# VHH binders against Serine/threonine-protein phosphatase CPPED1 (CPPED1): the designs that were tried, part 2

Target 1, 314 residues: Serine/threonine-protein phosphatase CPPED1 (CPPED1), of Homo sapiens (Human) (q9brf8)
Amino acid sequence: MSAAEAGGVFHRARGRTLAAFPAEKESEWKGPFYFILGADPQFGLIKAWSTGDCDNGGDEWEQEIRLTEQAVQAINKLNPKPKFFVLCGDLIHAMPGKPWRTEQTEDLKRVLRAVDRAIPLVLVSGNHDIGNTPTAETVEEFCRTWGDDYFSFWVGGVLFLVLNSQFYENPSKCPSLKQAQDQWLDEQLSIARQRHCQHAIVFQHIPLFLESIDEDDDYYFNLSKSTRKKLADKFIHAGVKVVFSGHYHRNAGGTYQNLDMVVSSAIGCQLGRDPHGLRVVVVTAEKIVHRYYSLDELSEKGIEDDLMDLIKKK
Short names: E, the ipSAE of ESMFold2; O, the ipSAE of OpenDDE; V2, 0.75 times the mean of E and O plus 0.25 times the DockQ between their complexes.

## First folded at step 1 (VHH)

Design a09 (framework vhh_8cml_1)
Fold by ESMFold2-Fast, scan of step 1:
Formats: C-alpha cells, sequence, structure tokens
Structure a09 (fold): chain B 314 residues (1-314), chain A 123 residues (1-123)
C-alpha cells in the first residue's frame, strides 16, 4: 500500500537534493558506475536558426522531437542501465513569455516520459529555460516545471553539483537568488572536502571556458574571465575534477590545473561539425573517462567494450 | 488541512459511461497539476490521466486515449474524469492526486492523494 510508505521517491530535484539517490545509501564508494549526459535538445532552435531570428521561439521542432526520441530509445536499451541521464540545459528554445514555449515544453515532457523509470533524470537550467537575465518569476516557473535550478546529490561516494550558471552570467534582476546559490555552493564544496568524496563533479549550462582559462571573453558562450577564474579556483580548492556543460552546440573544452572543462555538443541543433549525440561518462575510483557518441552510433552499437570494461574488475 | 475526495464511482456495464469527480480543499487548487490513477485487483497502481494547473495541457495513458477526458473547474476546486466506452479491464479503484510542480513523468510521486473510488465494469 503506497499510502503507508514514509517519504515518497521524487524524480525531480526538490529541497536542493535528488531523492532518487538517498545520501545515507550513496555516501560511500560503490563504483565504478556510469551515466549519460545530453545537452541542448532545445526544441525550436533548428527553425529559429534557419529563420535568422533566434530571439523568437521557433514554430517547428519535429526534428528535435525525433532526435530526442532516438536518444531516449538508445539510453533505454543500455545494459547495465546508466545511473542517471543528465540534460545540461536549454531544454527548449522559447524564452520565458515567448510564443511556442508551452507547446515545446509539453512535447519535451511527452518524450521524456519514455525514459526507463530505473534511470533518474537530472535536469540543468539553461539560458533559454530561465532567460539570459533570470528573475524570481522565471526561476520559480522553471522549478515548478522541471525541479530545482541548483541542487546536489551523491552516487556511490561521488558528489554531483548542479548549478544555475545564469546567476554567474547576469544576476542583475535577482541578486538575492545569486547570493543564495553562492552561499549554498560554498557549503557544498566544504562538505566535499570534509567528507573526502571519491570525486566531485559539476554540471552547469554555460562553460567556464571553451579551450583555456585565459581565453578572451566570448560574451555569450563562456563565462567572463573574472568569473570563470573565481569559480575554477573554488572548484580546484575543493577537489572538483570536472565541469560538464552544454550551450556551445559543439564539443569543446580543456584543462586548467587539475580541473577538466568538458563541453558537450547538442542532441538538437548543431552549430559545428559534430553529430547529434550523447556523452557516456564512466566514473572509476581513480579517474573519470568519457566519450561522445553520435545518436546513430549509440543506437546501433551501444557503448564500446573498452569503456564498459572500466565498470568491470576494479 | 489538505483533502482530496473522489466521487462518481459505481457499477456499470461494458460500453457504459461514468464521470468521476475529485473535490479539493486545504490548498491553492489552481497552482496544482491534477492526475487520475487506478489500481486493479492484484495489480500495481497505474497512471490514467493528467491535467496541468491552468488546464491548458492534458495527457492520457494509451489505454485511456480516445475514451477518457480529464477536465477541471478551478472556481469549484474540482477535477473530473469522464470515462466512455468502459471495458472490464477498466475495473479498479480510481485515485485523484495533486502535484505543485508540473507533472512530466507518469510514475512521478504526487504531493497529495485521495482515498479512491471503486469503478466496476461488469455484465
Amino acid sequence: as target 1 above (314 residues)
Amino acid sequence: EVQLVESGGGLVQPGGSLRLSCAASGFTFSDYAMGWFRQAPGQEREFVALISSSGGYTDYSDSAKGRFTISRDNAKNTVYLQMNSLKPEDTGVYFCAADYSDYWLPEYEYDYWGQGTQVTVSS
């Protein structure tokens, strides 16, 4: 009788945590394991991009539906099942208050309902999900629709942090919310140090950088140099190994000190030469190994044996 | 005090119709997505239908599509399930549920649940 069970299982982040992974069961190393990362399904962008007006919501997104359905089908076929499926922001294209936003959201919800119930969804906010300049209202709408915009969870001794990177880009309309995330992040990084987590991993929509820490400001695709250096130094000091992001619609990244910045190309609209795809991320006691797969590769061949062998035998 | 009270269940012959109602109190109804779930004898609870807080979005299980219609009246704090062309396989206890966040997965745990109303489809 489900009504007699204390504390339900939630499939979205709430209270700055993810109930699918109870901390008391997940705080000790129980790896190796793997998860799947996708970014920027961004329903509507292909049409908006073709029109030359990316500020509009895009009035067609059937291709993005098919691509995301292919991604879900590929993930559902994997054996063993991945621990979770994370989407690194820009779930839909239409900005808050723009045409087609409701329809894009409902179509993405329909597609995501097909994800195997054993595979929790981890949803990261992007600029199109909450606005380039977020407000209390746009953040609240996101949280009501998809779950908390920032939160932490543990899997097998590894701490995962999901950040709202729009507060780092432009907090001018919600400075108190930005301050709350900053305080919460400092607390989480302190916990990472105190508990000697096996690894700490960050998900945020906007990359710290695309190639190197000292690169010039892009004004859109990377965080400002002052901001990225402050965040990278905090992450390094706390023992964070890698930051995963989307936003760029191309595979990119680099390393600063012992911190890897990994930018994954899109499930939806591509802005470079990469195929539509997903990143497979294997977490071992010693290291984090990842590889980008086209949707066709993952659908037809699954994960290559060299990665799967890392999950077996130490 | 939060309450969800289902009504409208009963015995009906195959091909018949029933309209279920769920009256909500103790929370701001218009802020909540509402769902209907059912549990057949000896089976797990399953999703039947969903309506968003505004009423602008509805979704149905494959078995319910084309036969069932979910609707809501925010002024009356009530959600409805109109069931047409009922089959013996529709027999079960029907539960009303409320969730503050928009619902995106059919197996998502809801914030509030009713006690259920029995629907029996038999000749």
Scores: ipSAE 0.006, ipTM 0.380, lowest interface PAE 10.0, mean pLDDT 88

Design a10 (framework vhh_8cml_1)
Fold by ESMFold2-Fast, scan of step 1:
Structure a10 (fold): chain B 314 residues (1-314), chain A 124 residues (1-124)
Amino acid sequence: as target 1 above (314 residues)
Amino acid sequence: EVQLVESGGGLVQPGGSLRLSCAASGLTFSRYTMGWFRQAPGQEREFVALISWSGGRTDYSDSAKGRFTISRDNAKNTVYLQMNSLKPEDTGVYFCASKYGSAFYLSPRDYDYWGQGTQVTVSS
């Protein structure tokens, strides 16, 4: 009967905030700093994808365990320590109610317990975590297991917003929950604009777009054209500089006006030519600079001096 | 309001053919994986066939492979099941089902919306 088994190990978002970063201590610029972003560890997908049976939740995920353990070990060795480690959704492969979901979840929890306690975890929901069509029950299951599906937090004068992008994809079974996120988001964006935050940064699982705002609807990997334009315009008006996403299992993205869309490739299963990896994101007073590293590069060589020099004051 | 309406069921002799249709309304059809399931009296619903939202991927139960073909017409919001070489064990109520997204969904529990079913009887 440990606190860990009772569900208390991670820095879980609750009440639409993250207790690891108290707002009263984090509202003023205290940068520069950096954080690490990963996406789609998605325990079970490598096997499911290789067999063509993506429905059954994947009955083998030892490779994803090893890759995610390598990621955690690489992060723990970084000096100075990153401010946090964010996982941009699809934590496990098995959809709600599917075989192997419990086992995949417990294995991921075990791996994530090895993250240095000084490095808070920021967890974003993906479609495999709450379903392509979320319900009140699948959202509640996620919140019970991992923490709030949407929330905000401040680090050194920078506002971070975590969104449940499945409400943008298909809210048909939970329209009231979608409306609640929409209202909350409008309030957070108003706060960003009114308080003149140093930067505002968004994390969501599904990308707005993969290459261009005007690209055709993919119906799976990008948000619909009407939805992405509406969100992008809201973000731009509020001063959001960048949206980070997973979902595509490939590095991608582009720029619309002054908003960067950054799609990060997977820790787990790759669908393109990118290596399994993590994105290093450096936040300075003037700009946000990021670079994707293979797990091997980050483990063996750490972060390159040109990025780390941005964190040094003089 | 989402509705799935099946048609094309009936009575046929062993070795015969039937073409089932399912007309969908109230959803963005081109974003949904469509499946066919069947249920014999006293049994659970079992998977028969599915087709991805684009029509680019299909899957079949072992009993349906080589005999049944699933297809769709996104312009008409309709999915079809062509059933050839029908056997008495194919008898049951055939249900159309829809699931948002683009993956292989083999369990009844995965599907969001269901039709009322159409009876297929293979006898005599």
Scores: ipSAE 0.000, ipTM 0.129, lowest interface PAE 17.1, mean pLDDT 87

Design a11 (framework vhh_8cml_1)
Fold by ESMFold2-Fast, scan of step 1:
Structure a11 (fold): chain B 314 residues (1-314), chain A 124 residues (1-124)
Amino acid sequence: as target 1 above (314 residues)
Amino acid sequence: EVQLVESGGGLVQPGGSLRLSCAASGFTFSHYAMGWFRQAPGQEREFVALIYWSGGSTDYSDSAKGRFTISRDNAKNTVYLQMNSLKPEDTGVYFCAAGRLKYSDFSPKAYNYWGQGTQVTVSS
């Protein structure tokens, strides 16, 4: 298998870090800055959804190609350029081993190659990328194609953590991999505390919760109550300000103590009333400010001046 | 082997209440979203309420919001629909449905298993 077949066209996370942001250059506050967050391009889902059978691999995804191309074009036009573009999981719809998975993957790679090389791509795994119940084999396939499933990186004094949330959902077929992520996460959160990072921000596919920490288990769209409380408490103790997720295909979220849970709606298939869109996230020394934009809004008008002024005047 | 059996229907005066139950067997209940649909005389089958696996995530039709409450008991393999402030327009056959839903779906087509229905009549 060639480097290109292994996803060599992107800034792939490797060794639990992202080479696009060397720690020696990024460990001190150098903000303010902003980044773009998308979720669930999920090539194939619009067709699968329309048939009433979302378990099929989705045999048509031309609309998702056009939507994701529009997203990339909108991002490439932004000035100044965003620090990175993060995709919060469910890159494609076809589950591991299912029909159309290879074709969906190659089309997404083609679309993502159009992202400006100055804008690193940060890829988060979703359940459709590694399976609802991941295995060592499905995790390895993802890592070969897209890069590490969990990793950390620093940008201007801010710690970013990318987590494989499928280990929190169902680790029954890969308990050792789940335990490895747990240990690694505890080490990263300890580093965040010791180094007094300006902010710590988490990306994971499955939301901790959709509205409140004490909400009932959904068994699909949110993490179990015991798991989300344990994670939220770890995040709060380490100074994590916000968790960004996809998965729900609707904008949602809430606040627990000083931790924000932000669920961002999809680039691809919408399951609620939100437009296809992207979230603009501005990081200042004092706060994290974000706003969801439809693809049309971002394409036609760019980012509103009130958000851009946060990075120009300080 | 899969069965959904509705009960609790009947005749009630406007403004009254009924509690419908649906007992499920032959599948792993906790893995399925459960819905209630109704079919009024001369009408198509209409979505009423949906509860995902645990009960923390629910959806209601506009006509049901504020009046009806869906709940489930996974230990008893049962889903319930508490109907308050009943109106003549609520008259119909109420069906219990089970779907292996990853995403919210209000179409009858999305549901794999169906009960035979229970009659609800709201009449003076």
Scores: ipSAE 0.000, ipTM 0.180, lowest interface PAE 13.4, mean pLDDT 87

Design a12 (framework vhh_8cml_1)
Fold by ESMFold2-Fast, scan of step 1:
Structure a12 (fold): chain B 314 residues (1-314), chain A 125 residues (1-125)
Amino acid sequence: as target 1 above (314 residues)
Amino acid sequence: EVQLVESGGGLVQPGGSLRLSCAASGRTFSSYAMGWFRQAPGQEREFVALITSSGGSTDYSDSAKGRFTISRDNAKNTVYLQMNSLKPEDTGVYFCAAKPGYRYTWSSPYEYDYWGQGTQVTVSS
């Protein structure tokens, strides 16, 4: 147990829900509102990538600390405060059992404790957090450290679903856990339909696709074609409008029927030409509008008036 | 993925016209909104024009309005920029760029995921 765990209360998901948003207060439309989405702070990756040895845990991550601190400072300055800050997986670089994992975890906990207590944290597991092939042990470690790997919560009449996408990538060592998530997901999607939620929004680390539902399997950055089609169809039937993901370290995505796939670039290591950044997501009764901001843009200028004006009309 | 290749740049006198073309490869071209940006020496990339994935709406920078027309042919996977009444201030490298249609920030280069290498436009006497 770190001092951060002893002295501060993260808004950890437990029992497949998030106590920061009690369902009895949040089930009816109370929008518009907005939240902030980040992905892949992935402490250790910049150094590991630069050395060509990404299987080592990365022995330096000071740049990722500075970038994530800048992100937190930018978020804390926003007025009105965002409803929550979601991190779409790959919190740290070092996989389970790898060097530097404990140190990276403790540093990230310290940085995240600086987030305004009025802004709940929503934490999504990534492959580096649980392993490319998760086990009961790696899932248990994640849940002990960060909170439940999958859960749901309501904000102002909108249902949010957090999924462990590693079960979709390779469930071979934990088939019972994958089956449990599948049953739980089907139940949550049924609830979304029965309660006529204003919107349903999904967060998962691995994108369904990077450009198109029919694109070829990448074998790493997208879910397999059979899997992504099954999930997309389930989401569409339940009225899910958007899936937000990280993993790709570039901004990407596309639309399949009425479902948007949004891949957000990284707070940490960039693998494309995007700046280090955060996505601002505005939820109105009619639509979900989002925009990627570099950390410098958000820190210096805040959110543009056209997005903020959407929040002023209830 | 989408790969973009620009063509049609060149040297033209003030008041002249050029038509730029951007050929796209990839199965998802029709799902992308397409933009044109330009960059003069020592300056950041500046937004010029946007056309939505369907071709149903367009937007232009103030400097391009009334002079430039963006269009697309989804059957040919090509986007065009027809430039009329060219001025010396229009000189720069012109880039085509692709972004997902769901993103609302049209003038920010950060919303565009794929970029061509650029084609030089020089307007001088």
Scores: ipSAE 0.000, ipTM 0.137, lowest interface PAE 20.9, mean pLDDT 86

Design b01 (framework vhh_7nfr_2)
Fold by ESMFold2-Fast, scan of step 1:
Structure b01 (fold): chain B 314 residues (1-314), chain A 122 residues (1-122)
Amino acid sequence: as target 1 above (314 residues)
Amino acid sequence: QVQLQESGGGLVQPGGSLRLSCAASGFTFSSYAMSWVRQAPGEGREWVSSISGSGGSTYYADSVKGRFTIARDNVKNTLYLLMDSLKSDDTAVYYCAKDRYYSGSYRYFDYWGQGTQVTVSS
């Protein structure tokens, strides 16, 4: 099952795996390494947010194209090359069945084709990609367009898990798909424990929490308190060290026990005071170190020496 | 012009029931999630309940679960809040609110009604 056959986007996940990283070659520690994380390019949101009229405001997204092209150019200039580039959901603004969805999708695919072929793309579904209330049809559309909505892959002894967090938010129209992900996740977490992975890292669009595990339900930007606690406990018991998310369009997060919740701000529309940017994530044998960079900072100065030195230490 | 107009508030005894209505105009009602938000005297605004554009999904604050029901009539462009087993703590001005995004971006509202007073007192 080949992601390379794609025709629109390279390195698509298929059969709940990512072919760019064969498990047979990646099960042993071969770090340190780094990857780049972006979130919420969300073509169409900047104008929709500014006008307060979603039916009309989502019809222009030239600024999101320019920002995402700047992100791709910055990533392509990095030396050494990052192991992969992950986009943590809300790829486009137009929800399934809505105007401009096809045009936004084709423009994003065009921009992403410019990513260096040596840098695999890891794509995470967001609520705008599959709907706030996903259906079998919207999930299937996403999988056809971008690749599997949940999957796992190994890089240098580290297990990466990509989850469809919309099943945790509202599975009412696809309860069987939610149950399938839950069963698959429990199996992956068991594998992580049995193989004594160096680290396990989770990517999902919706944060478990924005600041603390005991915070009140936001009913949109965080998972419900009961759901986030159950999921966090599963992650902690399996040795997951960090969850990376988007959705909030602001940098946020906190720590619960030994689990870090990292909310990364947007490439596209900002809802807070952060610049448009990308997160650099360095994985060492001992720890995971990350830092958010504005697109301008990363384009002009690259990655700071203190992070790069971690990649060179053996 | 978007307009939201609440009605149905009033004085009710503890344990009683009220039905609030919100008449919506100036936008495609069925395309947007709608919410009820309340504000008690001297307190901040508290989100109460939301309903998706189709009516297929409903959400409730823990303080009202099992007592309140949110509903909508997309033919009449009207949002409802059915309030049962009312308590003194439910005393507040109740606001009808429109979600900013047709997708159901909850708690991020672009238009508000004028509010309707609900007083629960013996």
Scores: ipSAE 0.000, ipTM 0.167, lowest interface PAE 14.6, mean pLDDT 87

Design b02 (framework vhh_7nfr_2; at its last look DockQ between E and O 0.08; V2 from the best seeds 0.00; counts 0 for: pae E 12.1 > 2, grease 24.9 > 24.2, placed apart)
Fold by ESMFold2, look of step 2:
Structure b02 (fold): chain B 314 residues (1-314), chain A 119 residues (1-119)
Amino acid sequence: as target 1 above (314 residues)
Amino acid sequence: QVQLQESGGGLVQPGGSLRLSCAASGFTFSRYWMSWVRQAPGEGREWVSSISSSGSYTYYADSVKGRFTIARDNVKNTLYLLMDSLKSDDTAVYYCARGKYYFSGLDYWGQGTQVTVSS
C-alpha cells in the first residue's frame, strides 16, 4: 500500500520533500489544477482571546473544532477534488511547553483525519507551532508531530516551497537551523531557475508584508524591511510568482514588482471583519488566480463558475 | 515612540457611568488590537476588554460583560471604554494597552487613570 493510504491524509513531510507528490510523477506541467489554502485553525485562541489569557493555551477550543470540521466538510464536497489542502500555520494555539497543547494537537489530528483521502494535507509551521523563539528542541517536536518544518514538492510542473518563516523572525536560539534552511532554499531556487518550472509558489506563515514592501515594521505580523526585501528579491530572481501566508487573521496583501504577497484570513479566530474561510487557488499555465470564500459560501454554493471554468480548461 | 495616555477617570457613585479615553501616538493605531486592563489596590492586573484593529470585534471579561462597552476611533487614534452600572468592585487604575490578538502581546501600556466607585 502507498504511504498516502497508510495514514489517510497525513503524509508528514520527510527528507525535505512530500511523498504524496513524487517528483518523478509531478515535475512536468499537467494543469490546470487547484488547491485549497486555510490558515490559523489555532485551536484554543478564540477562548484565550475572549478572556485575555493568551500566554497559555486556551482551555476550550470547541468553536475551532466546529469551524475546522465545517472547513473539512466543505472541502470534501468539492468536485473536481483539489490537488491538496494546505494549512498555513498556527495549527494549534498552545506554545511548546504550555498547557493543553497535547489535547489541542490530538483534536486537530482527529478533525483533519476526516479530509477525503484523495486530498493530501500540506502543513506549514507557525509561531505557535514551534514557538516565537524556536530552538532545536521545539523544531524537533514539530517535525515529530507534523513532519518537516521546511520542504518542497512538485504538483503538475509547479514547484511549491514550504518555509519555516520563524527562522526569519527570530533565529537567535537556532542559528545553525536557519543557516541550513538558507542553504537549502538557495538550492531550491536554483532548481526553479534551471528547470524553468511553470510556476514557483511559496507557503510561509509570516507574511513578507501586509500591503507594501516599503511599509513600516511591526512586532509580529510582517517581516522586517531588510529581511523581507532580501527574501522578496531572491524569490523574484528565481521566478517565484506568489507567497501565501496566514498569521494576520485577516485578508491582506499586495504586489512587489512581479511577486504577489497573499495573506489569507483564518479558519479559527478572526481579528478583523473577514468571515471564517478558505482560499481557492487555481493554477493555469499562464496564471495563478485565487479567491477567499467563507466556509458557508463554499459549503453551500461551491466554487464560482468563473474559477470552475479555469479549473476545467484543458 | 509609542505613547498611550489615558484620561476620564474619577469618583462616581454606584450605578453611575464613566467614559475613559486613551490617546495613542507613535504607531499606526489602526493596525493594532487595543485592550483595557485594570488593577485594583493590592491585586494583580485584570484584563477588562479588547477590540480588534478595525473595531469590528469586541471582547469582555465576564465581570464587566453587559455593563462596559469598548470602542475606537481610528481617525482620531483614540480608544474608549464606556462604563455603565458601575460597582464598588470596579474601583481600579485602568490602563490602555497595545496588543496584537492576545494578552501576552500587550507590549506598551499607558500610565493609567484612577476610577473610584463609592457611595
Scores: ipSAE 0.000, ipTM 0.237, lowest interface PAE 12.1, mean pLDDT 87
Fold by ESMFold2-Fast, scan of step 1:
Structure b02 (fold): chain B 314 residues (1-314), chain A 119 residues (1-119)
Amino acid sequence: as target 1 above (314 residues)
Amino acid sequence: QVQLQESGGGLVQPGGSLRLSCAASGFTFSRYWMSWVRQAPGEGREWVSSISSSGSYTYYADSVKGRFTIARDNVKNTLYLLMDSLKSDDTAVYYCARGKYYFSGLDYWGQGTQVTVSS
């Protein structure tokens, strides 16, 4: 089952695009605007992490349900409404074929159905969604359930690219799918350069790096040094300003030349000292400004005036 | 074959310190993430800390952050856990574990070393 087969409640990607934002209407600058970014609701991880056995699917996830419901309620209360809500991968904890995957998926679909229909959902695949080593079958399962694993869309003159970063981590079981994404990405980056988009922004689950382009390989939380440098250089050449990722369950990142790497902490299980939260991202003609909010802060106080003033700016 | 052997546990008073060691053999230690996981009497396993293959990245459970330090010596094939400001809640059997991907894919475990924090 896909999100659209569940009644068309989710704005899902199909044919490598997002119908909620038709390109012919969105090619001209129409900002400023903002969107909300969350990562790693990862239903099941809190229990799995506590047991020291994160290969199991996690047999309890009520806390993740409550946290994600709080996130949705906070987003729905925002005025003006955000342009979209992006989830940067690891939607559920149970990897393909593992126990409780179906139940975790059904619960997340139920929670996400509560998102205001005027706020499109942008869903990014994570390693737990398609496997650390993806296959044609695990990618097809994701696409059937949630929509395309990579796609592009335009909002108010800004190009957004969603990438399947698992092809960069380990494409050994699906090399043709990796090659197809590489070709598609090169075409999208060429379009970004040729159309002189206001900004180009990338979403992918695995960070290029956590602090610095030259940092050591972590073998899990960052892409390998050779891979991250190749991707960063492609992004910089095409004018991409920022890459947003999850995966690390902590806020992190840095800058390489004119490219910002922003790692956003989790809605679900925290692995550091950040609160459960969401990132508010404001896009102006000149710059991209973002700030991480705890779920409690966003629910109780909303977005701070300095960010809201950027949205009202003409 | 793969062997992990913990040592350094014992009885300490609250506020005390201990240093745990894990001697690894049968694999290329410098290529693997290593973790400490504990199990208190009558409770499930709780992840404590992990360290990357090079030692450049370290991660801690919120309950121990600021009190425990994980370290490794890739020349001696030894993992360490330095435990400061011990609390009664730290009483557990502490296990050394090898990970394929950070704390995920823990595939080999030691026998454990008992830490008891009591007055």
Scores: ipSAE 0.006, ipTM 0.410, lowest interface PAE 9.4, mean pLDDT 89
Fold by OpenDDE, look of step 2:
Order: structure tokens, then C-alpha cells, then sequence
Structure b02 (fold): chain B 314 residues (1-314), chain A 119 residues (1-119)
């Protein structure tokens, strides 16, 4: 790790935890806080999409750079500072082994280095990061570049779980890695239940569902019915309140029992009508409130008063 | 390997009916939207119909609404197109395709089956 990286916002998860948040200091509730959630900067997709060649496209990503820079600037202006900034996958467009992957990676790192040092980055893996069909090699590459693909960390009595959702979509080339995550997840969920954490929150790239647990399968944009039901039940049983994801490049979501599925639209390419934006997530002792902001809104106006009041109210 | 194989095409008189079938293999059929697309001689590809993974949602081009019915059997891994009240303008090669026409595109296609509507 370059000296610059060691002192910067890139706190690579290691050993399935994030050192930026020591558990011994963060396992108890300390009061309301908030964090910023982005998804799918996905450098290279906008042009590829416009040309209709997503598989072979991605040779230009200037617009994504500008958008991500705007996001970083908006985040840096926020007061008080968010506890962390999470990116819910598809960091770049070029999949493993594809052209421009290195350049896109470096440019994203460059842009993200401008994030305030007091705001740790939390990085989730998406299908463009590790492949639609991940392998041990592609996962290892991701881990080397960005940190562990699944891990947990505590912030103010809230347990956060980062999952590799590609293992739920297509683990055919790395079944042992999936099994390892499954076991790990069970352990983490047990901890959540036993310690009576204030909240437990999950970050993953692929949504459980877009609107309803009973919706039809959309192979690409949601997990299978059987898989999402199993996961949702596990989450609910452990007291997980919210699952955040990207991947859909649109805002979406729904509720299953007491579990909220929140799909955030993209910093980068939009497939719907949503603006480029970020989600502000406010965590109080009693509830989790979240709101999607356009980059312009967040930059110009900041966080709205009603949300700020929740943060300031101890 | 993903495979789609259409059948059921043929010659029919105006006002007649046909049932097309598409046998799917090489993927989890029940996870995918499926579609029918047709191409008339000298014309471009025209979307005809799509059906959701479980069959709960169906969509049709305006040109075939009320006349065509898309269906699927996920146990048999088969997509169907029931075509009633056929018109001369329905003459085309009909293709079975995997995917949702809107947004996600169609990634695999069958070889097609010829439908000819003529007196």
C-alpha cells in the first residue's frame, strides 16, 4: 500500500473486517449518525449503453469521472461529516480481463482519493467488478485491489454486513468461496442476534428484489425467488432491518415483513428517469431513514433540515 | 449451451390460427423473460410479445394485440405463441428469444420458424 493509500480513505477490508472501525470502540450505541450510499459509478457504461454495445464498449468514461467528482465534492461539503461512504458495486464497467479495466480502476481511485480522509470508503463488489461468473482469480484480484469482497464492521452499535452477492447469482466456478461466505454470514447473523445490536444493515450489489419478494425473476436485476427468500428469511430472523443495493441503475425497493429492500440508483449511467445521485442514510436508535438526492441537490442545498434534525438530536 | 428451437410455423389462410412453440435448453428457463420477434421479408425485426419469468406479465405489440397470446410452461421449458385471426401482414419468420425486449435486450435467438398467411 502506498504511503498515500495508508493515510487515505482506502481502508481495505482485511480478515473480513474493516480496520477503520474498531469493533471495541464501535460496538455500542453512541447516538444518531448518517452515512452516504452510492452505487454504480461504473466508469465506461454511459457510452457503451449509448452505442448499444455494452459487452464490448467502455472506451470512454469522462462523464462518469465528472459525475463521481461531483459526488465527492458534495460529500466533502457535508457537515457534520458522514461516518462513511459506501459504494454498492460496479465500480467500473470493464469486467475482469476486458479492455480499459486498469485505466478505469486507476481513474476511479484517483477520483475517490479526493474524499475527505475522515470519511472511510466501504466498497462492495458487483458483477462488473468480479464478473458475472466469478472465479477464485477474479475474486482474488478484487480483494487485492479493493479489499475483502465480504466483511463486517461496527459503527456506533450498528452491525454492517457487506456481502458478495455474485455468489448468490452464479457461484458455479467458485462453489467453495460461496460456501465460505455462507458460513461466515451465518456466524455474523448469529452475532447480530446474540449481541442485540442496535441495528444490522446489509450492503450488496444485486437486489434481493426490486419491488416485491414475490415478483417474477429478472435474471439480471434480482436474485432468484428461492435464493432471495432464503436470504431474506435469514436476515429477518437475525434482525436485519435494511438491505441496500445498486445494480439496477434506478431507484427501487420494497418491504418484506420488517425487512426493507432499498435499491439505489447510480452515480453513473441511468437506465431510468432518476437523476445521478447519492442516498443519505440516517440512523437513529429507533429507525433508519434514507433519501435519494440528485448530485445537484446535494451539492447546492445539502441535507434537508428534517434529516439533519434527526442527526443532531441526541 | 443456450438453445432455442422454434416449431409450429406453416402456411395458413387469412383468418386462420397457428400455435408456435419454442423449446429452450441450456439455461434456467424459469428465470428469464422470453420474447417473440418476427421479421418479414425486406423488413426489419419487429417485436411481437414478451412474457415474464413466471408468466404473470405479458406484453404485446399493438399490431398483434387481441389476436396473439404468449404463454409458457416452465416445467417443459417451452414458450408458446398462439396466433389467431391471422392476416397477410403477419407473414414473417418468427423467432423465439431470451430476454426482456425493453432495457435488458434479447441475448439469444432461435433459428426461427416461417409463418405464411396467404389465400
Amino acid sequence: as target 1 above (314 residues)
Amino acid sequence: QVQLQESGGGLVQPGGSLRLSCAASGFTFSRYWMSWVRQAPGEGREWVSSISSSGSYTYYADSVKGRFTIARDNVKNTLYLLMDSLKSDDTAVYYCARGKYYFSGLDYWGQGTQVTVSS
Scores: ipSAE 0.471, ipTM 0.781, lowest interface PAE 1.1, mean pLDDT 94
ESMFold2 (binder alone), look of step 2: mean pLDDT 87; pTM 0.879

